# Designs tried in a protein design chat: VHH binders against MLP-like protein 328 (MLP328). Part 4

Target 1, 151 residues: MLP-like protein 328 (MLP328), of Arabidopsis thaliana (Mouse-ear cress) (q9zvf3)
Amino acid sequence: MATSGTYVTEVPLKGSAEKHYKRWRSENHLFPDAIGHHIQGVTIHDGEWDSHGAIKIWNYTCDGKPEVFKERREIDDENMAVTFRGLEGHVMEQLKVYDVIFQFIQKSPDDIICKITMIWEKQNDDMPEPSNYMKFVKSLAADMDDHVLKA

## First folded at step 1 (VHH)

Design D02 (framework vhh_7z1x_3)
Fold by ESMFold2-Fast, scan of step 1:
Structure D02 (fold): chain B 151 residues (1-151), chain A 121 residues (1-121)
Amino acid sequence: as target 1 above (151 residues)
Amino acid sequence: QVQLVETGGGLVQPGGSLRLSCTASGFTFSSYAMNWVRQAPGKGLEWLSGISGSGRSTSYADSVKGRFTISRDNAKNTLYLQMNSLQPDDTAVYFCAKGYRYLGSWYFDYWGQGTQVTVSS
C-alpha cells in the first residue's frame, strides 16, 4: 500500500506554452474571471503576483464543495514550470505533503502540453489517495486553455 | 534525503574529453531542472549549463557553448556533462546542482560534493 506517491499527467493545449506559463506564473488574478466555475478567488498572503516564494490563498469548488488552499509557489523559468507547495487548507487535512508542478512544453506549433506532477504523502494510512485532486488540477489546466485562446 | 554524487573527473590533456556523471537520489529526478557549476582554483562559482526535467530544454554559458553537452537519463536518475576540446582554463571542481536560475540569481537547494577536473600534461 502507498502512503506517498507521485502522479503525472499531460493535458493537451491549443494556446501557446508561453501564454499559459505567464498565466500560471504571474497572472493568477485572472483565474476567477477565466475559470470561475472552479476558482472563485485568489489573494496574496505574502509577496507579489509574480514573486518566487509568494504565498497565495485560493477559494475554489472541488466536487461541489467550497474549499480553501494556501500555497507557497516556486518559479522555474528555465523549465517553464510553477510549483505549488501546499501549506494549509482542506487538501492538507488529508495530506502532509502536496506539491503540484505545472510545466508548459511546446514541442511543435500543434504539440503543446501542460505536464502536471503531483507529489503527495498522506497524513495517515486511513486517508484516501488524492486522485480527486489530480482530476481537479487537470480540469483547471484544460479549462484555462479556452481563456488563453480568447486573450 | 536528497543526495547528488558526481563522478568522472580526472586528469586529461588539452584537446581531450571527459564525461561527468551525477547520480541523484531522494527526489523525483525527472520533475526538476539540473545544473552543472564549476569552481576554478582561486575563482568563484561559474554556472555552465542547465537542463529541464524532461531533457527537452538546455542552456549553456558562453564559455562552454559548442564544447560541452548536458544530458540526462531519467530512468537511471543520472545527469551527464560531455566535455570536449578541453583547455587548461577548464581546470576546476565540477558540481551538479538541483534548482533554477532567475534573472541572474541562483535558487539551488542541493549540491553534490564535486569532482576534480584537471587539464594539463
Scores: ipSAE 0.000, ipTM 0.111, lowest interface PAE 17.0, mean pLDDT 87

Design D03 (framework vhh_4orz_3)
Fold by ESMFold2-Fast, scan of step 1:
Structure D03 (fold): chain B 151 residues (1-151), chain A 119 residues (1-119)
Amino acid sequence: as target 1 above (151 residues)
Amino acid sequence: EVQLVESGGGLVQAGGSLRLFCAASGFTFSRYAMAWLRQAPGKRREWVALIYSGGSTDYADSVKDRFTISRDNAKNTVSLQMNSLKPEDTAIYFCARGPKYYWGTYDYWGQGTQVTVSS
């Protein structure tokens, strides 16, 4: 089976691409209050909430299981994209490469898409493909929609 | 069921020592990190020390060089040796089942043991 791959999906959301991008780029501290059933905590390990190259630690529940994920982020303001590069955590037991890109694209005055690209490579051939993690990150974007609209 | 039971707390004078113990049951002890946290009156709980499944240790800056965390996998126990105690160390000390990784979530806690340091 495939040892590496790339998943791509588009999540339709409402409102402003700029407001959604700002939430993911600069306001991760609001995630536990907005989507606490998914994200229980997020802390800065290095950098600031809005800095390129910041390292953050996430406490979350995926498929009913509490997990931890440490990532370094890359900010691309020109393309309204944020990349989360996996460093450590439960996901990294399964994968040696786990990079997730969230890009926000305005389609009409009231409609946007969040384009999610997941680049992955397994630790070994016995590991499952990360389809469950793709479902998880899709649900984060979708559930955040209402909270961004209220901002 | 997962159980964590602390012991060894008490009253001690400044400059003295205490050794805390935590007896664990209901899980494969050797596979988990174990931690000690404390809560002083009117303050938030703060992390004190962590020992990973592999034996490596981490300490809060406030207790570095004074406290030593250790584990005995044969007895399912984690211990905290506290030396050069200060009045500021007065708190309820909690044993917690630590994360699989050093940055993770603590998911089970003991009831705590009181440590009081008099001047």
Scores: ipSAE 0.000, ipTM 0.097, lowest interface PAE 16.4, mean pLDDT 85

Design D04 (framework vhh_8dlx_2)
Fold by ESMFold2-Fast, scan of step 1:
Structure D04 (fold): chain B 151 residues (1-151), chain A 120 residues (1-120)
Amino acid sequence: as target 1 above (151 residues)
Amino acid sequence: EVQLVESGGGVVQPGRSLRLSCAASGFTFSKYGMHWVRQAPGKGLEWIGNIYYSGSTFYNPSLKSLVTISRDDSTNTLYLQMNSLRAEDTAIYYCARHLYRGSYFAFDIWGKGTLVTVSS
């Protein structure tokens, strides 16, 4: 079994890459209202909602279990990408490296993809690979689609 | 096996500049943040700063005017540029791989260090 790796997936979404990127980059405060069965809360620990290097704490439900995740974010406006670097929380009990990159790419006037890259390393050999977390973040992007389209 | 090897240390006169290198092997260097940490004789560890894989840098506020951290992902090398060296900069300098667990000084793998002595 691998102790580290990189997962990559593409989530087909509708509408504007700019609107989706803005939601993930600058408007995380809208997540509980948009996808409340996944995300119950998000708070700023340091920085602003739209600042590079901001630290946020997320309260969410993954596979029916309430969890907490603290991350530091990096903004890449040139590539319409935002990176969430894991600092603390339930995920970090399993992983010592957990970086998730969301990049938004326009394919046609009405179609985009969200390219999700997850870079991970397990705490030890007894830990499972984070395929459940990849499924989770993929579902966040997919379920956000309708709410961004209607915004 | 993951390895970090620091180099570039030695005896340096006060007021001069010095660049330290850290060669990484055994992991995909471009996907990890990296840190510089030092320990002066008889003192505790002092975090210098870090650089994330995106190129974003964060420095110890006490040292930010004196140091620059950079990386070359094509050669798997991390750099620490130090300017205006003083006797108080005498220390063993370590590079370390970033551990995503908290503040800017969380790290999991260290090199053996390279000694910098600032004196005549």
Scores: ipSAE 0.000, ipTM 0.108, lowest interface PAE 18.3, mean pLDDT 85

Design D05 (framework vhh_7pa5_2)
Fold by ESMFold2-Fast, scan of step 1:
Structure D05 (fold): chain B 151 residues (1-151), chain A 121 residues (1-121)
Amino acid sequence: as target 1 above (151 residues)
Amino acid sequence: QVQLVESGGGMVQPGGSLRLSCAASGFTFSSYYMSWVRRAPGKGPEWVSTISSGGSTTSYADSVKGRFTISRDNAKNTLYLQMNSLKPEDTALYYCAKDRWLYGSKTFDYWGQGTQVTVSS
């Protein structure tokens, strides 16, 4: 049995890759107002809202359960990608590696995709695979679409 | 400190085989795409092969397809390159390279010292 893996999905979104990337890269403080049914709060632990290597703490609801997630982020402006590396939180009780990459790719003038890659490794063989977390992050990108389009 | 240490290079005749290894430390090896990149004397770097963090996805330069196999052992923090049917044009310093980003951008932030592969009769 595999104890690690990589999930990849593509979320079709509207508008510009640049505006979506900016929201995820530099404007996480807008998430509770935009998608408050998923994200209740986000705070800076270290760094700034738009700094490479910033450490942030998220308060969110996944599958009806309030959870906390602490991550360090990596910014790749050339590929319009932002990576969230898991450090602590509920998800890290299940996984010892949890890295989520959001890449924004323009397909046409009004059509983009958010390519989400989740790299994971379980704490032990008895832990479930993180398919529920993949569903969750996919929902974040999809539900953010209308709010980014209006901006 | 991030360290990548290659080994397994040497001299072989055309048609021969070599297996390269790269021992990684100082970062979460299992989270990163890893690559092999080579540099022949007087030439720039040429990307050879990439493997995803979990090992499920691999890619190869057209020049090595069907002859080289990239693999990894995340429990041992080790990257491998099995090289079969070696040709004189495969002569180069072979570098283990860490992708800068987790998703496999082929942009590298750390490289090893390189291991020399020489294919000659």
Scores: ipSAE 0.000, ipTM 0.154, lowest interface PAE 15.2, mean pLDDT 88

Design D06 (framework vhh_8k46_1)
Fold by ESMFold2-Fast, scan of step 1:
Structure D06 (fold): chain B 151 residues (1-151), chain A 124 residues (1-124)
Amino acid sequence: as target 1 above (151 residues)
Amino acid sequence: AVQLQASGGGFVQPGGSLRLSCAASGRTFSNYAMGWFRQAPGKEREFVSAISWSGGNTYYADSVKGRFTISRDNSKNTVYLQMNSLRAEDTATYYCAAGRSYYFPLTQDKYDYWGQGTQVTVSS
């Protein structure tokens, strides 16, 4: 069992890369309405909805358990990527590094993906690897696609 | 890798205008945020303006906001700084820079590539 690592996955999307990027970058306030079975709330702790370096607090259900996650977001318009750097919350009880990058890539008119990169380091060797959190964020990206298509 | 060449500097009277150009070489120009920085005599290098890869986001230092306009032409691999209503305090060597980061605008240390600079002198 590794003590740190990087997970990478690709989620195929039907909605445009630009609309998905806008949702993740600037419109997190729409998440509870779009995917309320995963995300129950999002609150600004510092900054605005579209601010570089904004700090947001997420209330969500992961594996049937209600949790809280506080992150500082970083925006990379060059690569259509948004990074969530973990600061506090249930995830941070297990991990001392938890950075999740969502990148939206259009390879062709009908080949659109969300590439998710999770960079992690455990608090100690007895903690489990965060494969359950990778499954969770993959589900967020996949389920958001249905809402983006309706918008 | 990206190589940058800044040009368009010169002598101008207060109230005048200049347009600086930064020509980039490299296949990935459209993947870089571009910035303009300046260094006045006896001062540290300071941020002037920045533009995102698409041109959709721009940032300006308070000292130049409303007077300077940054733009880019990705088909020509060039970024521009249109400087209007120039003041003596704008006298500096101007540098263009290219960088990538998870955050925009980038801090100075996150710009990976720098041009050689072009001198702007505002004097009567």
Scores: ipSAE 0.000, ipTM 0.110, lowest interface PAE 16.9, mean pLDDT 85

Design D07 (framework vhh_7aqx_2)
Fold by ESMFold2-Fast, scan of step 1:
Structure D07 (fold): chain B 151 residues (1-151), chain A 123 residues (1-123)
Amino acid sequence: as target 1 above (151 residues)
Amino acid sequence: QVQLQESGGGLVQAGGSLRLSCTTSGFTFSKYAFSWFRQAPGEEREFVGAIRWNSGSTDYADSVKGRFTISRDNAKNTFYLQMNSLKTEDTAVYYCAARLYYSGKFYPQYDYWGQGTQVTVSS
């Protein structure tokens, strides 16, 4: 039974990799208005909205359950990638490692890929694998697509 | 990449008129409200008026209602402050600002400001 692993998925999106990257990198304050059925709030705990190493707290609904997630982000402008490293919250009761990387890759003038990599390690062998959280973050990227196109 | 540039400031006598311009670049205009603020020496910046780019709806500070008018020219990516019946107390540096406005909310951390233009009203 796997106690750790890495999930990778590619979400096809429309438009500009730069616009999508900007939303995830610098504009998390827009998430509750854009995808309020998933994200109810985002608050800065430390840093700024666009700073490397900023710590943010998310209030969201996953599988019909209200949850809280505290993360520290890492910005990689060269690769158009932002990493969310899990610190505290409901997901961290299940996992001792939860790192989610969103990378935005331009494939054609009007088509991009959001490559999501989830690196995880369970607190113990009895915990479930985080496939539900992978489904959740995939849905965030997909549902954000229309809102970024309107930007 | 995104920029705001004021023009049109200067010296004017009380009772006169001035038109300030703010030329914008790099914005997706539909997501921004464009505003004028002013600051007299030693005082805090005060709101003068705003126009929401999408709707064209305007709002004004009570001190300038009926005297100042904000308008936009979408083709020129420019918005204006027409100042009529100027008073000596209107003397200030005038700033244009672009504010991210989304789903009924402002996000002040992403405000953009112009460099300011001096308006001096003599008696």
Scores: ipSAE 0.000, ipTM 0.090, lowest interface PAE 20.5, mean pLDDT 84

Design D08 (framework vhh_7z1x_3)
Fold by ESMFold2-Fast, scan of step 1:
Structure D08 (fold): chain B 151 residues (1-151), chain A 121 residues (1-121)
Amino acid sequence: as target 1 above (151 residues)
Amino acid sequence: QVQLVETGGGLVQPGGSLRLSCTASGFTFSNYWMNWVRQAPGKGLEWLSGIKSGGSSTSYADSVKGRFTISRDNAKNTLYLQMNSLQPDDTAVYFCARWGYKGSLYYMDVWGQGTQVTVSS
């Protein structure tokens, strides 16, 4: 039997929701410089850095293992949210659905939350749940915090 | 030292076969997607085939699909390319390369020195 689920978490961050949202929405080219221990490369396969529907390819290390991930993104400026729809890569060998939503919510003048929602469905019942990928994307948001504050 | 070493190239007649090997050292071979890439005289790099770390998933460029077979032996840290029905247009230097997303040369981070394959009557 195939199984599916949804994970939701909140990552407390400092500063401006607008600056964090801008980094995830429009400035993915800065990720290797900011968090190179996680992300080694990011390239445009289709579209532009700030395009709704852009397709990007990520080269990253998750749990000490080099991986590649191809995604199509959806931009929601009204809700300050970016959705990454999984298309191909190591994650998609484990999952047939992998959609990750990053939403940035201002809580006070200097404090925000990055709300991460991961919608997933396994390729088959023998595959593990993607809790390791949830931990990974949480670490990306948390480690980006200092770099966004300096920018 | 991280390295890849290709062997098995040579001269073969059209319609012939060759088997290339690539021996990896200095890294955990079984953790990486591996690829075969070639470069014909005066041409750019062409991705040919990729194989997932565990060997369960393979992919091929249309130009070699049905003729070439990629495989690996993780216990021996070795990648293979079985080349059948060789054509003059297959004449190239053949490289094994680590990492990679199939079809994306951008993500290849370790390359061998290459082995020459010449297909000629």
Scores: ipSAE 0.000, ipTM 0.143, lowest interface PAE 14.8, mean pLDDT 86

Design D09 (framework vhh_4orz_3)
Fold by ESMFold2-Fast, scan of step 1:
Structure D09 (fold): chain B 151 residues (1-151), chain A 120 residues (1-120)
Amino acid sequence: as target 1 above (151 residues)
Amino acid sequence: EVQLVESGGGLVQAGGSLRLFCAASGRTFSIYAMAWLRQAPGKRREWVALITRGGSTDYADSVKDRFTISRDNAKNTVSLQMNSLKPEDTAIYFCAAHFYSWGSKPYDYWGQGTQVTVSS
């Protein structure tokens, strides 16, 4: 098993890349209402809902286990990408590097791709690779699709 | 460690109000963020409200302006004031505690839930 790596996946979604990007970039406060079976809470630790460098704390359920994750985000409006850099939480018990990039790409007038890139490094060789967390974040993007379409 | 026990559930008519309480045992309640979640029969568990250690609150859109979450660290209690109740609010309501800490392992604790039934 590798000690570090990069996972990439593409999630097909419907509608506007701009609307999906806005949800992930600026409207995380809507996540518990939209996908409450995954995300139970999102709070601001530092910054604003839409600011570059904002630090947010997420309460969520992954594989039936309630967890917390604290991240600092980076906004890239030119590429319609937002990066979540892991600071602390359950994920950081197994990983010392955990960066997740969500990029929204228009493919046709009604179809987009959410490209998710996960850059990771394990705390030690005995830790599992974070394939479960890739599955989780992929599910967040997919399940958010219906809620963004209704907005 | 903390144990959570919910109370205050019951039967109420549509348009009525209920106040739910979550009592925590243990010395460390004040360091936890507290949340209420609910689950109706045959449906997924959904998040309702959150209050952070510092007192900041957040609510699901379905309950915003009707429900109010509060905490009393001196009494180790979190409360959910539920106003203008609808039949759709019928569910088992769960209290949950989460530890926020720099460089520490997070922990999650759950209560067993309290039933809320709203008659039409």
Scores: ipSAE 0.000, ipTM 0.084, lowest interface PAE 18.9, mean pLDDT 83

Design D10 (framework vhh_8dlx_2)
Fold by ESMFold2-Fast, scan of step 1:
Structure D10 (fold): chain B 151 residues (1-151), chain A 120 residues (1-120)
Amino acid sequence: as target 1 above (151 residues)
Amino acid sequence: EVQLVESGGGVVQPGRSLRLSCAASGFTFSSYAMHWVRQAPGKGLEWIGNIYHSGSTFYNPSLKSLVTISRDDSTNTLYLQMNSLRAEDTAIYYCAREKLRYFDWAFDYWGKGTLVTVSS
């Protein structure tokens, strides 16, 4: 009975793919300082900041609402990608599956992108599609670019 | 050491109910989605269903009316409740931990299985 889907988008970046990947992969502790208007806190629940399979809890503001999100991550160094699998939190009240993949790709010196893939499945048909969360994660990637350029 | 141990299998008469358990250890059980999968003699694997950390469940549509999956995070235990058992439910039942994935479902740890025989 639940519906599901996959959203894909590309966020153009000015900072290097390497620096962005490092930030998302290993340096989540810098997020509140970098994009504090979106992310207010990040805490390790299990593992370490750079561990494959680490479980982290995020405190953030989405559409003016404070929310909490607990995720487990997969590190893919070969593809410069990090996957965040939703475990608990406000997002998981509307979704049974919420996996977000951030892949950093440098095609040329002036063509750097963050490719965001969101794989989702609703709790039930009455739940909204997570287009608002896609806009949110796009904003995280775009706003992080300014901080990466200054670092 | 990650360990999954199924129990509760055995011989059961048609029309009866049975509850299987899966005891998990060596990882933060409450953070993982868990699955039940079965294999009838001489047949392939058949996915039964899963339960996310949130308690949300998804079932194989052909089995949805016959089974219920639940979990008790305080005891690190996964359950499969089966009702109205039929001869075709005879199988080895496995619990499996959903691995971290990139795009698709995959399992990184399986139990050894528990045999359920539906026979009179």
Scores: ipSAE 0.000, ipTM 0.109, lowest interface PAE 16.9, mean pLDDT 85

Design E01 (framework vhh_8k46_1)
Fold by ESMFold2-Fast, scan of step 1:
Structure E01 (fold): chain B 151 residues (1-151), chain A 124 residues (1-124)
Amino acid sequence: as target 1 above (151 residues)
Amino acid sequence: AVQLQASGGGFVQPGGSLRLSCAASGFTFSDYAMGWFRQAPGKEREFVSAISGSGGRTYYADSVKGRFTISRDNSKNTVYLQMNSLRAEDTATYYCAAESPYWYRGLDTEYDYWGQGTQVTVSS
């Protein structure tokens, strides 16, 4: 059992990389309407919806339990990536480092992916690895695709 | 390169007022939260006030709440600290700082860029 690590996964998408990037970068306020079974609310703690360094608070359901997560985001327009740096919340009770990068890549006209990278470090050796959170964020990306296609 | 230039300090009597300014360059000013910190001789640096990138949210240390007001003008790349009802214990060097996310390892608990200090002395 590792005390720190990096998880990487790819989620195939049908909607455009540009529309997905815009949703994750600038339109987090649409998440409760798009994927309300996962995300019940998102609010700005500091900054704006599209600001580099904005701090947001998320209310969500993970494994049937309501949780809260506070993060600071980093925007990388060149690579079409948004990074969520964990600050506070249920996740941070288990982890002292929790950084999730969502990158939107078009490999070919019919091959579009969301590449998710999770960098993590446990608070202590007794904590579980965050594989459940990786499954959760993968589900967010996959379920958002249905909404992006309908928009 | 990031530059932060604090100014507006000086000598003032108890009960007086001063306005500090911090001119910023080298980054997209509206994307960064700005803060004021102070350090008195022989003491640790302490937080005074902070303002979000848009100016929509402000934070104050309990010791200055109701007396100090932080504001910003994004068209001028400047953050301000209006200090009213000044007390002897407000005597310190005041520093402005910009809060940005760390690109490396990811607890953003500290301000990343710091300006030159400006001295405030409150004495009779």
Scores: ipSAE 0.000, ipTM 0.102, lowest interface PAE 18.9, mean pLDDT 84

Design E02 (framework vhh_7z1x_3)
Fold by ESMFold2-Fast, scan of step 1:
Structure E02 (fold): chain B 151 residues (1-151), chain A 121 residues (1-121)
Amino acid sequence: as target 1 above (151 residues)
Amino acid sequence: QVQLVETGGGLVQPGGSLRLSCTASGFTFSSYSMNWVRQAPGKGLEWLSGISSGSSYISYADSVKGRFTISRDNAKNTLYLQMNSLQPDDTAVYFCARSLYDWGRYYFDYWGQGTQVTVSS
């Protein structure tokens, strides 16, 4: 079985790449009110809401289970990408590397996507691959689109 | 500087009610989830209730569900806990706390000093 891997997917969006990037980059405090069926809270552990290198803690429900995720983020304004580097939490019990990159790309006026890249490495061979977490983050991107369109 | 100040504690008879308040300063209150936590004499900390930044999501411990109501007023930077049908077992120091979550447990980066609630005849 694979001990490490990289998942890549594209989520089609109706809202602008710029509005989505701003939400993921600088406005995580809006997530519980926007997609509270997924994200119940997000707090700053270190830094600011829009800081490169900020450390944030997320409490969320994944597959009916309440979970915690602590991450350090990297901002790439040139590529409209935000990277979440996993530090602690339930995900990190099964993975020793968990990096998720959300990139917002406008291919044409009506063809906008969130490209999600998940780089992972298991704690050991007995751990499951993080396909459930990929499904989860895809759902976050898709459901956020509804809120961005209303704003 | 971040500061949380609890008020409203006191002595109350079984079946009585109290309303606790927590005034926050030194941070953008409306951007953080807030919680009430208590510590009974000789016991550990017990999480009671949490409320999201916009009040859209509220949760309670089973021990207080139906008796306690958490709320917030972001314009006043104030968190509230309305406590009804108080029982002797509710005797504790009550803290408000700004929440972080760590390994399925609440980790609180800032705490108030607490307010004493005593339920006795």
Scores: ipSAE 0.000, ipTM 0.143, lowest interface PAE 16.0, mean pLDDT 86

Design E03 (framework vhh_7pa5_2)
Fold by ESMFold2-Fast, scan of step 1:
Formats: structure tokens, sequence, C-alpha cells
Structure E03 (fold): chain B 151 residues (1-151), chain A 120 residues (1-120)
């Protein structure tokens, strides 16, 4: 069995939970315009931009390296959460399980967070832990906040 | 200068067939994977298919599996998409893309597209 784990972080947000949830759930086509220094492209492999079970391909730069990631998403409107289940790409060369949950929680007008949960399992013991990918997705959530506020 | 010129689109009835072509220039064609991407009115780009530099690896979107076939001719610097059993939902502008890893935000990799319309 390969080494596995779960990372959890909370990103404080200034924009509303509803606006952020909509961006991550239904408007991934806006990501290159919003955070083009991280995300260069997003294409639909199957489904629609707002479909439960849609499969999307991401072209992005992580640690100065261009990478590709293919995922199937699960939408949970009741909990304002989107789960990205890794299928293929550079990250999947290191991990056989890579599930990232973005949940948008607003407890008060000034207490808004994106809670990111990363569930991972390495392909083998020689692979590094995905702490760099956790840093990357945390940066996506934080940088998106500036664009949501301007829109 | 990278140039990609799509052709072969047109109007067909449901169940019809079309073959799209993409003529590539300005780069070493056989060093790169090539993809077909489509865009329907009011929607974002949807990936359709990818073929590796030597045709050793091929993948398709679930919406087109069993109906579309991607191929390439490295001697002619040309990418193809054979589309069979066309459906109204296949109506879109079809683009070829050089290296999807650098994203579709770099417009040098996208031509004018070729329009496919499936209707009666």
Amino acid sequence: as target 1 above (151 residues)
Amino acid sequence: QVQLVESGGGMVQPGGSLRLSCAASGFTFDDYAMSWVRRAPGKGPEWVSTISWNSGSISYADSVKGRFTISRDNAKNTLYLQMNSLKPEDTALYYCAKDIRYGFSYFDYWGQGTQVTVSS
C-alpha cells in the first residue's frame, strides 16, 4: 500500500461565499482571465460548465512548470462544496488518489472562508507528499478573491 | 510563427458525417500532441480529442467516443477528425490546438475554426 493522507486548510475571503461558489462551480471558463498567472486554460472534456459529473482539463503553471490535470467534479449545492476527483495528468503520475474539496462557508458578514480538503494517496513510497499542490490550490482560492471583489 | 488552418466543416443532417482537417505550419509538427477543441454558441471551449506525436496514444471526450476518430499525417503536417453519426449537440466551431499544456489562452495555437452545423 502507498503512503496516504489528508490536508486541510482555510483561506479567509472578502468576497461572498455565494460569488466564490458560483465561480468554482459554474464559471471555470473565467479562471484564465481572473488568475492567468496560475491557470492558462480550462476546457470541458465531458458535460457542461455547471454540470454535476462534468470532466474538465486544466492547463496551469505550478512551481514554474506547465502541467495538465483532468478531473471529474461533484457538486453539492446544499453544502456549497465542489469536489475535484483527479483522473489524469502530472499530479496523477505521483498520486493514485487526489481528491480536492472546496467548500465556501459564510458564518457572518465578515467571516467568510474557503475550506480546502485534499485527500491523497501516493503511487509508491518514493513519491513526494503533495504539499506543493496544497500550496498551489490555496493560492488559487486566495488570488480568485481579488477578482471576485472587482467583478 | 505558428499557424493552424481548420477546414472541412459544413451543414449536415443528424446521422451524417464530416471530416475535418487542420493544416499546421511554423513548428515541428511531429514533436507535438495535437487536439481538437469545439465551442458551441453561448458555451466555453470543450475538449474533443487528443493524439500523441506518433499516434501511439489517443483519447476522446465521452460525448464523442465511438463516433469520432482522430488521426494525423506527419508527412503532410495535417491533423484530421472523422465525425460520424452527427447529432444536433455537435453543432459548434471546431479548432485544432498545438500544445494544450500551454493553454488555449495563447491564441497563436488557434485558427479561425471551422463551423459544423447539424440540423434538418
Scores: ipSAE 0.000, ipTM 0.121, lowest interface PAE 17.5, mean pLDDT 84

